# VH-VL binders against q9h9l3: the designs that were tried, part 211

Target 1, 176 residues: q9h9l3
Amino acid sequence: PRKMVAIDCEMVGTGPKGHVSSLARCSIVNYNGDVLYDEYILPPCHIVDYRTRWSGIRKQHMVNATPFKIARGQILKILTGKIVVGHAIHNDFKALQYFHPKSLTRDTSHIPPLNRKADCPENATMSLKHLTKKLLNRDIQVGKSGHSSVEDAQATMELYKLVEVEWEEHLARNPP

## First folded at step 10 (VH-VL)

Design Q20 (framework fv_amlenetug)
Fold by ESMFold2-Fast, scan of step 10:
Structure Q20 (fold): chain C 176 residues (1-176), chain A 120 residues (1-120), chain B 108 residues (1-108)
Amino acid sequence: as target 1 above (176 residues)
Amino acid sequence: EVQLLESGGGLVQTGGSLRLSCAASGFTFSNYAMTWVRQAPGKGLEWVSSISYSGEYTDYADSVKGRFTISRDNSQNTLYLQMNSLRAEDTAVYYCAKVRYYGSGSFDYWGQGTLVTVSS
Amino acid sequence: EIVLTQSPGTLSLSPGERATLSCRASQSVSDNYLAWYQQKPGQAPRLLIYGASTRATGIPDRFSGSGSGTDFTLTISRLEPEDFAVYYCQQYYSSPITFGQGTKVEIK
């Protein structure tokens, strides 16, 4: 009965040689896939590498972007007290400088039944693109112009819904 | 309570310059991106330029690039548009607008506009 | 540049009728980065809808937005006298930001 959302973030490179990953876009969708949040976010440090092939972010997206401190507050307000679904979600939480309770976190990159349905090794970390194609027959992250975090968040929620009943039962018997 | 008040419009000759100002109040100006949108007499809306909350990032319509400069003074809560090499087609009401959070790139508050008339 | 084409150019309707306004994009406006504005004579535009379907604060329920990709619609379910105005769609997916040419909703 607890509210559930899915999240996906895009990062750009800041700091020396662009090696620091800084939040530059965040998308959050509800259980039905409706967008609750989707903003470009301006890092406090100078961007040296847009990582556009993966992030989809270009310099023009920074013009209307929300400041990091403001965006973080907005995002955390949405996430707090909800079950949050993501793929390799620890990267998103790290970029947000946020800790979400494990009992309310669902990581589709670490759900053995999901890999099993995709005919993948249960303990392997499979990409969101691969799982979405195998289980939903849907192509995401198409082309080389970068990913849509909205599309990724929607796909992540759909994937979780395939194993929700089974996985919630598992977690009730084996609390994290 | 959010208010945006444009000023600096007027009559100027082709090739001349004008500087528009937009005084902002009722919100934390330094936290929001700002934009200029113009409307020629009897015509539709045309985006002119936008500036990030810090002033570090700017963007311009191709028609004004190299001639107009957007800037801001966060200590004075003021947005500026420096217009150089003005042309007849720059004649318009110029609106200052605030970029919203949630749907950034849409504009939730607009000033009353200031008329710029460029004549030969 | 994404070109937005609004249709019809003018809608002549009576109070109480439903208004349906179209906005078509020359390229896909991904992630529904589309807004709608209302403008009355001598006034600045007023934001009605953003994200293609989300009503801005204070906007009456009779206004609704729908659509995705290249085809977007603004619907006014039952026109009030104050709704007779010019309406503009705007995309904020791709630079430069562009507006449609406008649809005038006028009294029949």
Scores: ipSAE 0.721, ipTM 0.896, lowest interface PAE 1.3, mean pLDDT 93

Design Q21 (framework fv_amlenetug)
Fold by ESMFold2-Fast, scan of step 10:
Structure Q21 (fold): chain C 176 residues (1-176), chain A 120 residues (1-120), chain B 108 residues (1-108)
Amino acid sequence: as target 1 above (176 residues)
Amino acid sequence: EVQLLESGGGLVQTGGSLRLSCAASGFTFSNYAMTWVRQAPGKGLEWVSSISYSGEYTDYADSVKGRFTISRDNSQNTLYLQMNSLRAEDTAVYYCAKVRYYGSGSFDYWGQGTLVTVSS
Amino acid sequence: EIVLTQSPGTLSLSPGERATLSCRASQSVSDNYLAWYQQKPGQAPRLLIYGASTRATGIPDRFSGSGSGTDFTLTISRLEPEDFAVYYCQQYYSSPFTFGQGTKVEIK
């Protein structure tokens, strides 16, 4: 693999009325789409809302889940020093309570050439599902049981690969 | 070195009760989910029950729901299985196993097992 | 709910031969949440493969796992004397977790 990975996280609702988003699953894939990490994660706070329609997470998944503090350490070891690709990735980093250097972050929701290829406004935030269908002719997030973060991470890496050469050249000319 | 040591097995009559224990050492017990898997004499493996690292979440095979209770004492590094209303088909070697990280739901370390024989 | 069917029930082979063991699921095992175990007489099972194809630490490279969806395979490329044992597949995708009935690899 290259020094590049893609990440996608699933969150559950904790705190008052379940409005706090807490990490409950994380998937990381390498450049070729092979799974490097995929674990259910048990939040330290009581889960109020599983958000199953989107997260795919149910109470049964918490039984074998990795404690948040342990999972965070495992995930950060994989991400540190690598180019990390994600979609609306600030939400994933927030759930991980982690700051990744901007120079090593690639957010497929904020890459103007990618939107351009999809015939979308360059500065709009398009969903992963829409970009994947338009550019890769693949349907994701079809499951009746919620989303697969593995599937989402794989799609995110494939989307980035469509603009990788062009975007890396742009970043070299315009460092963040 | 990771060690899991089951105890509490023995001969019990149909309808009786038995409590199994699993003493864990060589790893931070309180950070891992744990499971019980059984094997009837000359037969294959059957998953029985699992418990989260904190003890808050549990799950059971349909054949034991309502009769068996899994629990843990993190201060004593011990896993338990309380077995009530025992049936002849519960006769098996009961293994304590540790859930691994990276592939959680698979079991990387197992105890030697303890034999439970249910007869009438 | 997911039933795992292993085949064949018994493989009679000699050292040096290739063993191919099948595990078929009644429903799709998504995300490759499938493991393989080895069990020798009088011993607890030993984890060989998890995630359908990832070898556990310390497992020789003659063991390999493959497959996805409903069809999974464990291959032992060149049998050693210590490889004669019973092998079980296990899915951890959905509750209840289930094991196959086992395949016995025995000397001819």
Scores: ipSAE 0.700, ipTM 0.884, lowest interface PAE 1.2, mean pLDDT 92

Design Q22 (framework fv_amlenetug)
Fold by ESMFold2-Fast, scan of step 10:
Structure Q22 (fold): chain C 176 residues (1-176), chain A 120 residues (1-120), chain B 108 residues (1-108)
Amino acid sequence: as target 1 above (176 residues)
Amino acid sequence: EVQLLESGGGLVQTGGSLRLSCAASGFTFSNYAMTWVRQAPGKGLEWVSSISYSGEYTDYADSVKGRFTISRDNSQNTLYLQMNSLRAEDTAVYYCAKVRYYGSGSFDYWGQGTLVTVSS
Amino acid sequence: EIVLTQSPGTLSLSPGERATLSCRASQSVSDNYLAWYQQKPGQAPRLLIYGASTRATGIPDRFSGSGSGTDFTLTISRLEPEDFAVYYCQQYYSSPVTFGQGTKVEIK
């Protein structure tokens, strides 16, 4: 009965020595992988480090980027009341300055059955790239020019679908 | 109601300068990136320049880089395009346009345009 | 620079007919970074579609966008008299922002 979406965010470095992670792109897809949201986001603070190898973000993307306050409102409107799937999703929620209910949150970096299917230790934190290659036979985050948050959100949803039935049953028995 | 009103166009000699203005109303101007797009008589659309909501980031078409400067005054809700070293090929109707957020990079509102004619 | 090529250059149709306009990119464009505009003589362009397939506010349902990668389509399911105009596609995936050369939809 509850709608499900997957999210992936890209962060850039702001603050002293660029060590603060600030939201600079967010992608949200629905259950079937269709894009519901994909925007570059301009942080309120000066960008010190674009982290382009990881984020895929360059100065050119900032020209038409949505201001953080406006983007946050748009994103939260999409996430509210839905089951939100992500990988290491606490980082995305922190960048959004948002608290999503744990009962409606699914983190593919902390689902033991998913690691088991990938022949990895159940309690290890595996990367999205590794799980996607092992379980979906698909290469993501290829090259050195940065990641696609759309690609990552789509992969995250597909990974969750592999364990959805058993994990939802587990959560029903063991509510967070 | 969103309204964009361009002004400052006119006839100018080759090598001359003009400053275009775009007065914005009906939305929070300081929250949106803005763009200039031009159209030569009988031709298609050509993107000229864009500026972020804060004015910190700008971008230019290669054909105008070094000659045109985009700027904005958020306190007066006004966008500017300073055009220097004008050439005959800069003759066009210049449109001011607002960048759409949620589909960023598309332009949801346009002004009526102001004609710039460059002649020798 | 991504070059957008529109075809046909001119589309001659009667009111009530379906119009199919093509936009082809020289390089791959994400299917959510493509827009379509309508321009009537003496008027500014009007945004019809953004994100390849999302209708802008106030745009009639007869307008639809589709496509991904390098091939995009604007469809007008049943032409009304006010739809005879020039249509432009625009990509915003890569700088510089570029427009197609336009397709003129005219009365047969």
Scores: ipSAE 0.609, ipTM 0.853, lowest interface PAE 1.8, mean pLDDT 91

Design Q23 (framework fv_amlenetug)
Fold by ESMFold2-Fast, scan of step 10:
Formats: structure tokens, C-alpha cells, sequence
Structure Q23 (fold): chain C 176 residues (1-176), chain A 120 residues (1-120), chain B 108 residues (1-108)
């Protein structure tokens, strides 16, 4: 039986002018959408830009946040050996300073059959919000207080499940 | 064996000051956020203040903002609460507690508490 | 601030009975950032449940937590003599962190 999880991370801006994206929250859900991990994470560098409109992160979340080093260890224990689903997932892995095997990675922003079902160009990078509305008839990322990484991870898993059978068959015939 | 030991409580007059200390052992103190929670005699629990593992971020209940200061010394494994301009309603047992990671924001270990009595 | 209201205020039961304790939030406690604590007279609180439903280390399986949004429940399936205590719920979703007023489970 296949072990699969979905991940979504929120990043804040650190470094000069806040141009560096540092991990500040991570949510991981199982195949059924149950939460396995959801923690605010304190970056090792000073936060210059909370990017609150998108991240939902505020200074109050940093007080009890898990230090990056500890959070990274917890997250990697969950991800290791599993099929990991995400949307534009390379950004999440970069923020985690982690390399996940390509053969076990599923990126819903780069699955041509998923775009086809949404009546979108196969090779375009569509937003999670757009695909979720088109294919699941659900509105996510609603409001102005930032996105919920739990909601995003759950939506990402459900989107993958729509193409799971055909995409896994494609990958078996065309290994990455 | 995680241990937290509060000290510094006592009787103080309205408008006075006290500094509470919490000595931590049995875990890597510098890796965990810490908190102070108080309980007035015969009443429930009230969160007072929290501090990040590094000391860079702090948060306070509105009732103590501007009067109380939380701080820590990671080299001595000690958490502090500086209490100024004390009021009768600050009378309580003050508990030091360790923040749990993986369920962060809940408090997995507590000290025995130290009583602060504020009188006129 | 999120206000947590616990009910009943006092629950009078005998050993062996099931205890069901309610905690209601004035607004949604998203992501199940809710904990339950047990406190005995003269003692510090003890963490029982975090994440609304996950038992803390060393807590017997007769304790269980459930619920989401605004309605949460702590259940003790078969009361033991040592379970007669005051129970508090706590949310850690938003600042300030808040506790319910407590439910006292006492011997009938």
C-alpha cells in the first residue's frame, strides 16, 4: 500500500530587502486530508517582511514557533520514503533546504492531464486557487488575512487524486 | 526528567516590583519557547506572557502589557518575569511552563508555582 | 480574544462512570489548536490532550479529545479515583492564549 502525503509551506522574507524566502509555517496532510503536521516555524534569520497577505504570518505567530532546525527534522521524518504531493513544490523543498527524490515527488502545477481537465493549456503553470475552483468547485484562499497552508495542502491532495491513476501509469512507463 | 522550579514570589505592596525566576533542567532550554501562566486564589488559569527560544520575540496579556517584562538567560537555563507597578489583581500563583513543539502553543511541563501576594 | 466556555461547571459522578466535558469557543479555533489540562488541588496543571485529539505522553487511553471549530469535548471513558480533578481547555490558535473557566469533576 502506497504512502502519500501532501505538503504546503508558508514563507516570509528574510535577508536584504526581504528577498530571501524562509520557512515560517508547514502543513502536511495524509491521503484522506487528515493533518499530520502543522506548525509555525521561526527562521534563523531576522524577518524583514512577513508577507502577511499571502502567508498569513504575523509577529504573534513567531513567539511559540518551532525553531527551523527542530521543525526541519520533524518534517523530514514525515516526508522520507513517501510520495510527496505539492503545488510548485520546489519552493517548499528549497525553503526546507531538502532534496526529495524526483521519483517520489508529484507537483500539481506541472501535471498536464490536470490542466487538461481544467480546460487550461497543458504546459501552463496554473494557480492552486484556479485549479481547485475549476475541478473541485471550491473557493480557497478567500479573504485578506493570508492563506491557510492546511487548506492548501488538503486541496492539493484532492487535486492529485483526480489524476492519480493515469499519472502513476504515465510515470511507470516514463520514469523521471 | 524535565524540571522547572519557580522562585521570587512573596508579599509586596501595591505599586511595588518583584522579579520571578524559573530554573530549568532536563531538556535543552535554549531550544524551547517558555511561558508564564498565573492562577488567582480559587480562580482559573490565565496566560501572562511567552518568549521565543532565542528571546527575540515576546508576547503579553493586555492586563500586564507595559508593566511586566519576560526575559531569559539561555547560558543559565533560567526564565524571568520582571513585574512592575503591581496591583491587587496580580495576586496569584505564577507558573513557569515549557512550550511543546509538535502541538506548539500547548504546555507540556509546568513548575510547582510561586505565590505572589499584592496588598495595600 | 477567543473566549472559551466550559460546561458543566461541576460534574458529579461515581468511579466507573463516563465523564463528558464540553468546551465552546466564541469564534472558530482553526487547525485544532486546542489543549486540555488536568489540575488537582495544590498542584500544577498536567497536559492531557493537544491538537484537540492527541494524547500527551503517559496519558491513559481512557482520556480522549474530539471536536473542531467552536465545539470541543474531553471524554473520560471510565473514571478512576485519581481522575477527580478540575479540567481546563486552552486555545493556542490566536493571541492572547486563553483558557476556559474549568469544569470540576467531583465524587457523587
Amino acid sequence: as target 1 above (176 residues)
Amino acid sequence: EVQLLESGGGLVQTGGSLRLSCAASGFTFSNYAMTWVRQAPGKGLEWVSSISYSGEYTDYADSVKGRFTISRDNSQNTLYLQMNSLRAEDTAVYYCAKVRYYGSGSFDYWGQGTLVTVSS
Amino acid sequence: EIVLTQSPGTLSLSPGERATLSCRASQSVSDNYLAWYQQKPGQAPRLLIYGASTRATGIPDRFSGSGSGTDFTLTISRLEPEDFAVYYCQQYYSSPRTFGQGTKVEIK
Scores: ipSAE 0.632, ipTM 0.851, lowest interface PAE 1.7, mean pLDDT 91

Design Q24 (framework fv_amlenetug)
Fold by ESMFold2-Fast, scan of step 10:
Structure Q24 (fold): chain C 176 residues (1-176), chain A 120 residues (1-120), chain B 108 residues (1-108)
Amino acid sequence: as target 1 above (176 residues)
Amino acid sequence: EVQLLESGGGLVQTGGSLRLSCAASGFTFSNYAMTWVRQAPGKGLEWVSSISYSGEYTDYADSVKGRFTISRDNSQNTLYLQMNSLRAEDTAVYYCAKVRYYGSGSFDYWGQGTLVTVSS
Amino acid sequence: EIVLTQSPGTLSLSPGERATLSCRASQSVSDNYLAWYQQKPGQAPRLLIYGASTRATGIPDRFSGSGSGTDFTLTISRLEPEDFAVYYCQQYYSSPHTFGQGTKVEIK
């Protein structure tokens, strides 16, 4: 397989009034969409707001969750040296407290050719749900029970594959 | 080598109480969630209770809610199950098991079990 | 509560044969949060597969898991004498975490 993976994280609210976004689940898939990592993660701070409508996370998921420090080590081992694809991926890296080289980062929320294919303004930040419906004719994040980070990571990889050749050529001419 | 040693099983009358212990060694106990799974004689496996690495989060099977309390002492590397208001249907071998990370929710190491027999 | 139903209840085979064990869930086990365990008489269970298809450390490659949604399969490609045991599936997608009733693989 390619040295490329896609990541999607779910966050819960910690800190005052639950305003801080803390990592609570991470899913990583390979180029073909096979799951390499999928774990619930227990934040080091008290959870104030599970944000279940979006995260899909409930108190029951915290019981067997991997401690943040251990999960972070596992995740970084998978990401290091690989091209990492994500949607609004800066939020995922922030939650992981991790720096990934820009040259190896691909953000499907900021790829102008992808928006163009979806008949959207090139510089707009479109949701993963919208791009997936428009370009892959697939509904994700359905219902009010929260999102599947596995489903989101798989959709993100498939979206990137639609513009991979064009975008990699662009990056070769215009290194980040 | 990872080792889990259960103790505290035995004969008890219906309505009685019993406390099970599980002594852990060979891994950093305080970093892992732990679980109790039971098996009635000649029957299959039934999950009973789980506890997070810190002890902050616990969960229970409906059949034991309000009667059983899971707890842990990370300084002593020991997991506990306090069983109150015991019923005949609680008769089983009780296993202590370690939750694996990287595949969390599955149980990678188990003790040999301790038999609890509840009689009238 | 997700109910897991295993079939057959008993599978009678000879060493060298392929064993195919089924686990059916009453509702979808999303994200493949399904594990398989082996249990021999008088012993604690041993983890074989997690994530529906990932072998646990030290498990021989003759064991493989497959399936998604509601239908899962454990396959033992060529039975060895030590493989005759009871096998359980377990879902860890939804609380309470539930086990199937078990499939006994025995020598015919």
Scores: ipSAE 0.622, ipTM 0.855, lowest interface PAE 1.6, mean pLDDT 92

Design Q25 (framework fv_amlenetug)
Fold by ESMFold2-Fast, scan of step 10:
Structure Q25 (fold): chain C 176 residues (1-176), chain A 120 residues (1-120), chain B 108 residues (1-108)
Amino acid sequence: as target 1 above (176 residues)
Amino acid sequence: EVQLLESGGGLVQTGGSLRLSCAASGFTFSNYAMTWVRQAPGKGLEWVSSISYSGEYTDYADSVKGRFTISRDNSQNTLYLQMNSLRAEDTAVYYCAKVRYYGSGSFDYWGQGTLVTVSS
Amino acid sequence: EIVLTQSPGTLSLSPGERATLSCRASQSVSDNYLAWYQQKPGQAPRLLIYGASTRATGIPDRFSGSGSGTDFTLTISRLEPEDFAVYYCQQYYSSPYTFGQGTKVEIK
């Protein structure tokens, strides 16, 4: 069996009017929730909008942050060949400028059995915060100072574990 | 292999100015954030200032803000600390240190330090 | 700013004994952004532990870090003669970065 990790990234706004999402923090945890990686990351482009309310990123975090090219190399070494769990994970892969095989990708925002367990419409995209409260009885992303990507990655792994057996069997019968 | 060598310390009068240099070798200087940490005689460590790998972002301890300026020259592998309006309480050994990645904000390599003595 | 308070100020022990050093933060150091350094007389500090519990490259396994939130501990399981030094904790969770005042481990 393949090893499994969960990832959550925080992005800041770069480019015209801050519309481009650039990686500014990445957290990766193992199956048990232990942190394998957690670094602030300095984008190569000028930051226009820190999006602090959601990202938790402030200018002070950029001073000692890991340059994007170095962080990307470190992150990809951890992700390659593993089953990677995330929530709306295509945004994380886009920010990393990375393609991960669909057969090894698990997106907790697009797992119908998970929504069903939460009494939500199977094809709706539910927030990580909502699913975590409904299924794990845990409050995450509390307050207005931004999210913790470590907390989000840990919650994402725990959510996936609730449907892991069922979903892996589904994927074996219906390969992506 | 990694080496950091501070220079520029010495005796200076209150209100005076001094510029410290840190020559780096044994690693790709332009890829790492750098910091200055000082230690007053017989006292503990105090973080002074940090600068991003590109020089675009800087941060300072409140005690030196407005008086000290950190800068770097990536073409010469050199870190600088320009110290103006010096006070007796700025007397310390000044260390240059490299920020590590994986635990960014901790300092994995340090220079031997350069002593700055501020007297009236 | 986050104030780090180390205790005891001085720890007098013999080689072979266990040393336990405390670092307490005035507010939570989230994400375990805490490091430990060793400083010998006349020398620059040396990084021992980062991320509260991860040993830096080349650091002997007799050194270990633990704790989270506001309470952190550095443990030296069996003191060697070269371990008698001053030890500092440092938080890198929020600016300004701060160090504890130090704990001196000295020969009894």
Scores: ipSAE 0.631, ipTM 0.865, lowest interface PAE 1.6, mean pLDDT 92

Design Q26 (framework fv_amlenetug)
Fold by ESMFold2-Fast, scan of step 10:
Structure Q26 (fold): chain C 176 residues (1-176), chain A 120 residues (1-120), chain B 108 residues (1-108)
Amino acid sequence: as target 1 above (176 residues)
Amino acid sequence: EVQLLESGGGLVQTGGSLRLSCAASGFTFSNYAMTWVRQAPGKGLEWVSSISYSGEYTDYADSVKGRFTISRDNSQNTLYLQMNSLRAEDTAVYYCAKVRYYGSASFDYWGQGTLVTVSS
Amino acid sequence: EIVLTQSPGTLSLSPGERATLSCRASQSVSDNYLAWYQQKPGQAPRLLIYGASTRATGIPDRFSGSGSGTDFTLTISRLEPEDFAVYYCQQYYSSPLTFGQGTKVEIK
């Protein structure tokens, strides 16, 4: 059996007017929700916008943060060869400047059975917060202090586990 | 072998200034955040200040804000702490410590410390 | 500021006994951003545990960390003579970084 992990990243704004999304935190959990990786990451470019309301990142977190190049190496070592679960995971892979095989990628924002269980249109892109509340009866991303990428990665894994059997069977019959 | 060697401690009068240095070897100094932690005689550990790998970001304990300045010279593998307006309560052994990546900001290597005594 | 309170202040035990050290935070230390250090007289602190439960490199398996939220524990399953020292917990979840006041493990 192939190992599975869930990932969630936080981005800050760099570049002109803070429009570029740069990796500033990454959390990875195993199948049971135990933390395998959780580090603040210092982008190589100057941070223009911390996006704190969503990212939870403040200047204080950058002081002891891992340089991007080092963090990327650590993260890729964990992800390589595993099934990686995420929500809108394309954004995380883009921030990591990383390609993960589609056959080993599971995106909880694009799993029709999961939306169906939540009474949502199968092709709609639902937020992690909405799906977690509807299907797990749990409130995440509470308050204005920003999101916890650990909390988000854990919720994402639990959501995937609700449809894992049926979705893995679907993928076996319909390889990506 | 990772080694951190503090220097610059000594006796100074209240209101005086002192500059501490920490010479690093055995690792790529420019890749790691660094910190100063102090310990008053017979007391516990107190975080003082930290600095990012590049020197761009710094942070300080409230008790030293405006009086202490942390800095680094990556070309010389040296960490500094400039201490101004010293008070009796600043009397302590000052440790230089390296931040661990993968569990930051825990400190995986420490120097042996340098004693700063502030008296009137 | 998150205040860490360690208990007991002093543990008097014999070699071979189990030591259980507590660290309580005034606010939740999210994401298990808690470390434990050992300090012997005249020496610098030594990192034992980070992430609440992960042993640092070279640390014997008799040392273990557990807990989450506001309540954390360091356990030494069978005390060796070299384990008699002062132990500090540290949170790195929020600035300022803070340490507990320490627990001294001494020979009974």
Scores: ipSAE 0.576, ipTM 0.830, lowest interface PAE 1.5, mean pLDDT 91

Design Q27 (framework fv_amlenetug)
Fold by ESMFold2-Fast, scan of step 10:
Structure Q27 (fold): chain C 176 residues (1-176), chain A 120 residues (1-120), chain B 108 residues (1-108)
Amino acid sequence: as target 1 above (176 residues)
Amino acid sequence: EVQLLESGGGLVQTGGSLRLSCAASGFTFSNYAMTWVRQAPGKGLEWVSSISYSGEYTDYADSVKGRFTISRDNSQNTLYLQMNSLRAEDTAVYYCAKVRYYGSSSFDYWGQGTLVTVSS
Amino acid sequence: EIVLTQSPGTLSLSPGERATLSCRASQSVSDNYLAWYQQKPGQAPRLLIYGASTRATGIPDRFSGSGSGTDFTLTISRLEPEDFAVYYCQQYYSSPLTFGQGTKVEIK
């Protein structure tokens, strides 16, 4: 069977007025929730806005952070050929400047059966925090010091596992 | 092979200055954050300072903040530590170490160290 | 700052025995950002374990790391003569980076 991982990234603001989202942390976990990768990443452009309330990134994290080009290479080696699970994962792939095959991508923000189990409209985009609370009875992204991308990646994998059999069967019948 | 070679240590009087150098080879120096760690005679390890791959970000232990300056020259593959206003408590072997990115900030390679002795 | 306390200070054992070294943190070291180093007299430290449990390249499988939160352990399953050294834990979760005071593993 094809290996599966879950990913979650944190971005900081670069460019004019900090409006460009640049990768500053990436966490990848395996099927069982064990951490395969978790590194702070230094963008090639000057950081204007750390977005600390959401990202959890502070200037101190940048001192020993992995340069973007190296981190990208490490991350892509882990993702290539695997089924990659994420929440609103197109944002993570955009930050990585990476294309992952649609057939190997699972986005928990766009899985109708998952929303249905959470008593949400099937085609609505629900937050990771909401789905995790409704379906796993766990509070994530708590507090004011930013999100843990490890916690988010782990929650995302557990959410996908709730619908994995049903969704993989759907994808086999309806290839992307 | 990865090699880090420290130099510039020696005897200096309190209040004096020294500049330590670390010559790096065997890896792409400009891609890695670097650090200085010291060890007083018969004592344990103490982190001193770290610098990002570009030199844009630096950090220091409170005991050396304002007195020491870490810097790097990526064109020469060399890391520096400028030590000013030296105190007897700064007497130590100073190690240059390379940051390991997968599992950062652990230090995967270390130099052999250079001894700095500060006396009155 | 996170203070790391290692115990015991000295561990006296014979070759072939199991060594168990403890490292306790004053605050939780999240994300398992903890490393272990070996240092022999007159030599630079050598990285053994990073991420609390991942063995560094070239490190023999008799070395293993475990633990999370505030309690971490380095285990050497069967001591070889070359393993008698001082061992340090280090956290890299928060600034300033800190090391434990060391555990000396010596021949009984």
Scores: ipSAE 0.496, ipTM 0.812, lowest interface PAE 2.2, mean pLDDT 91

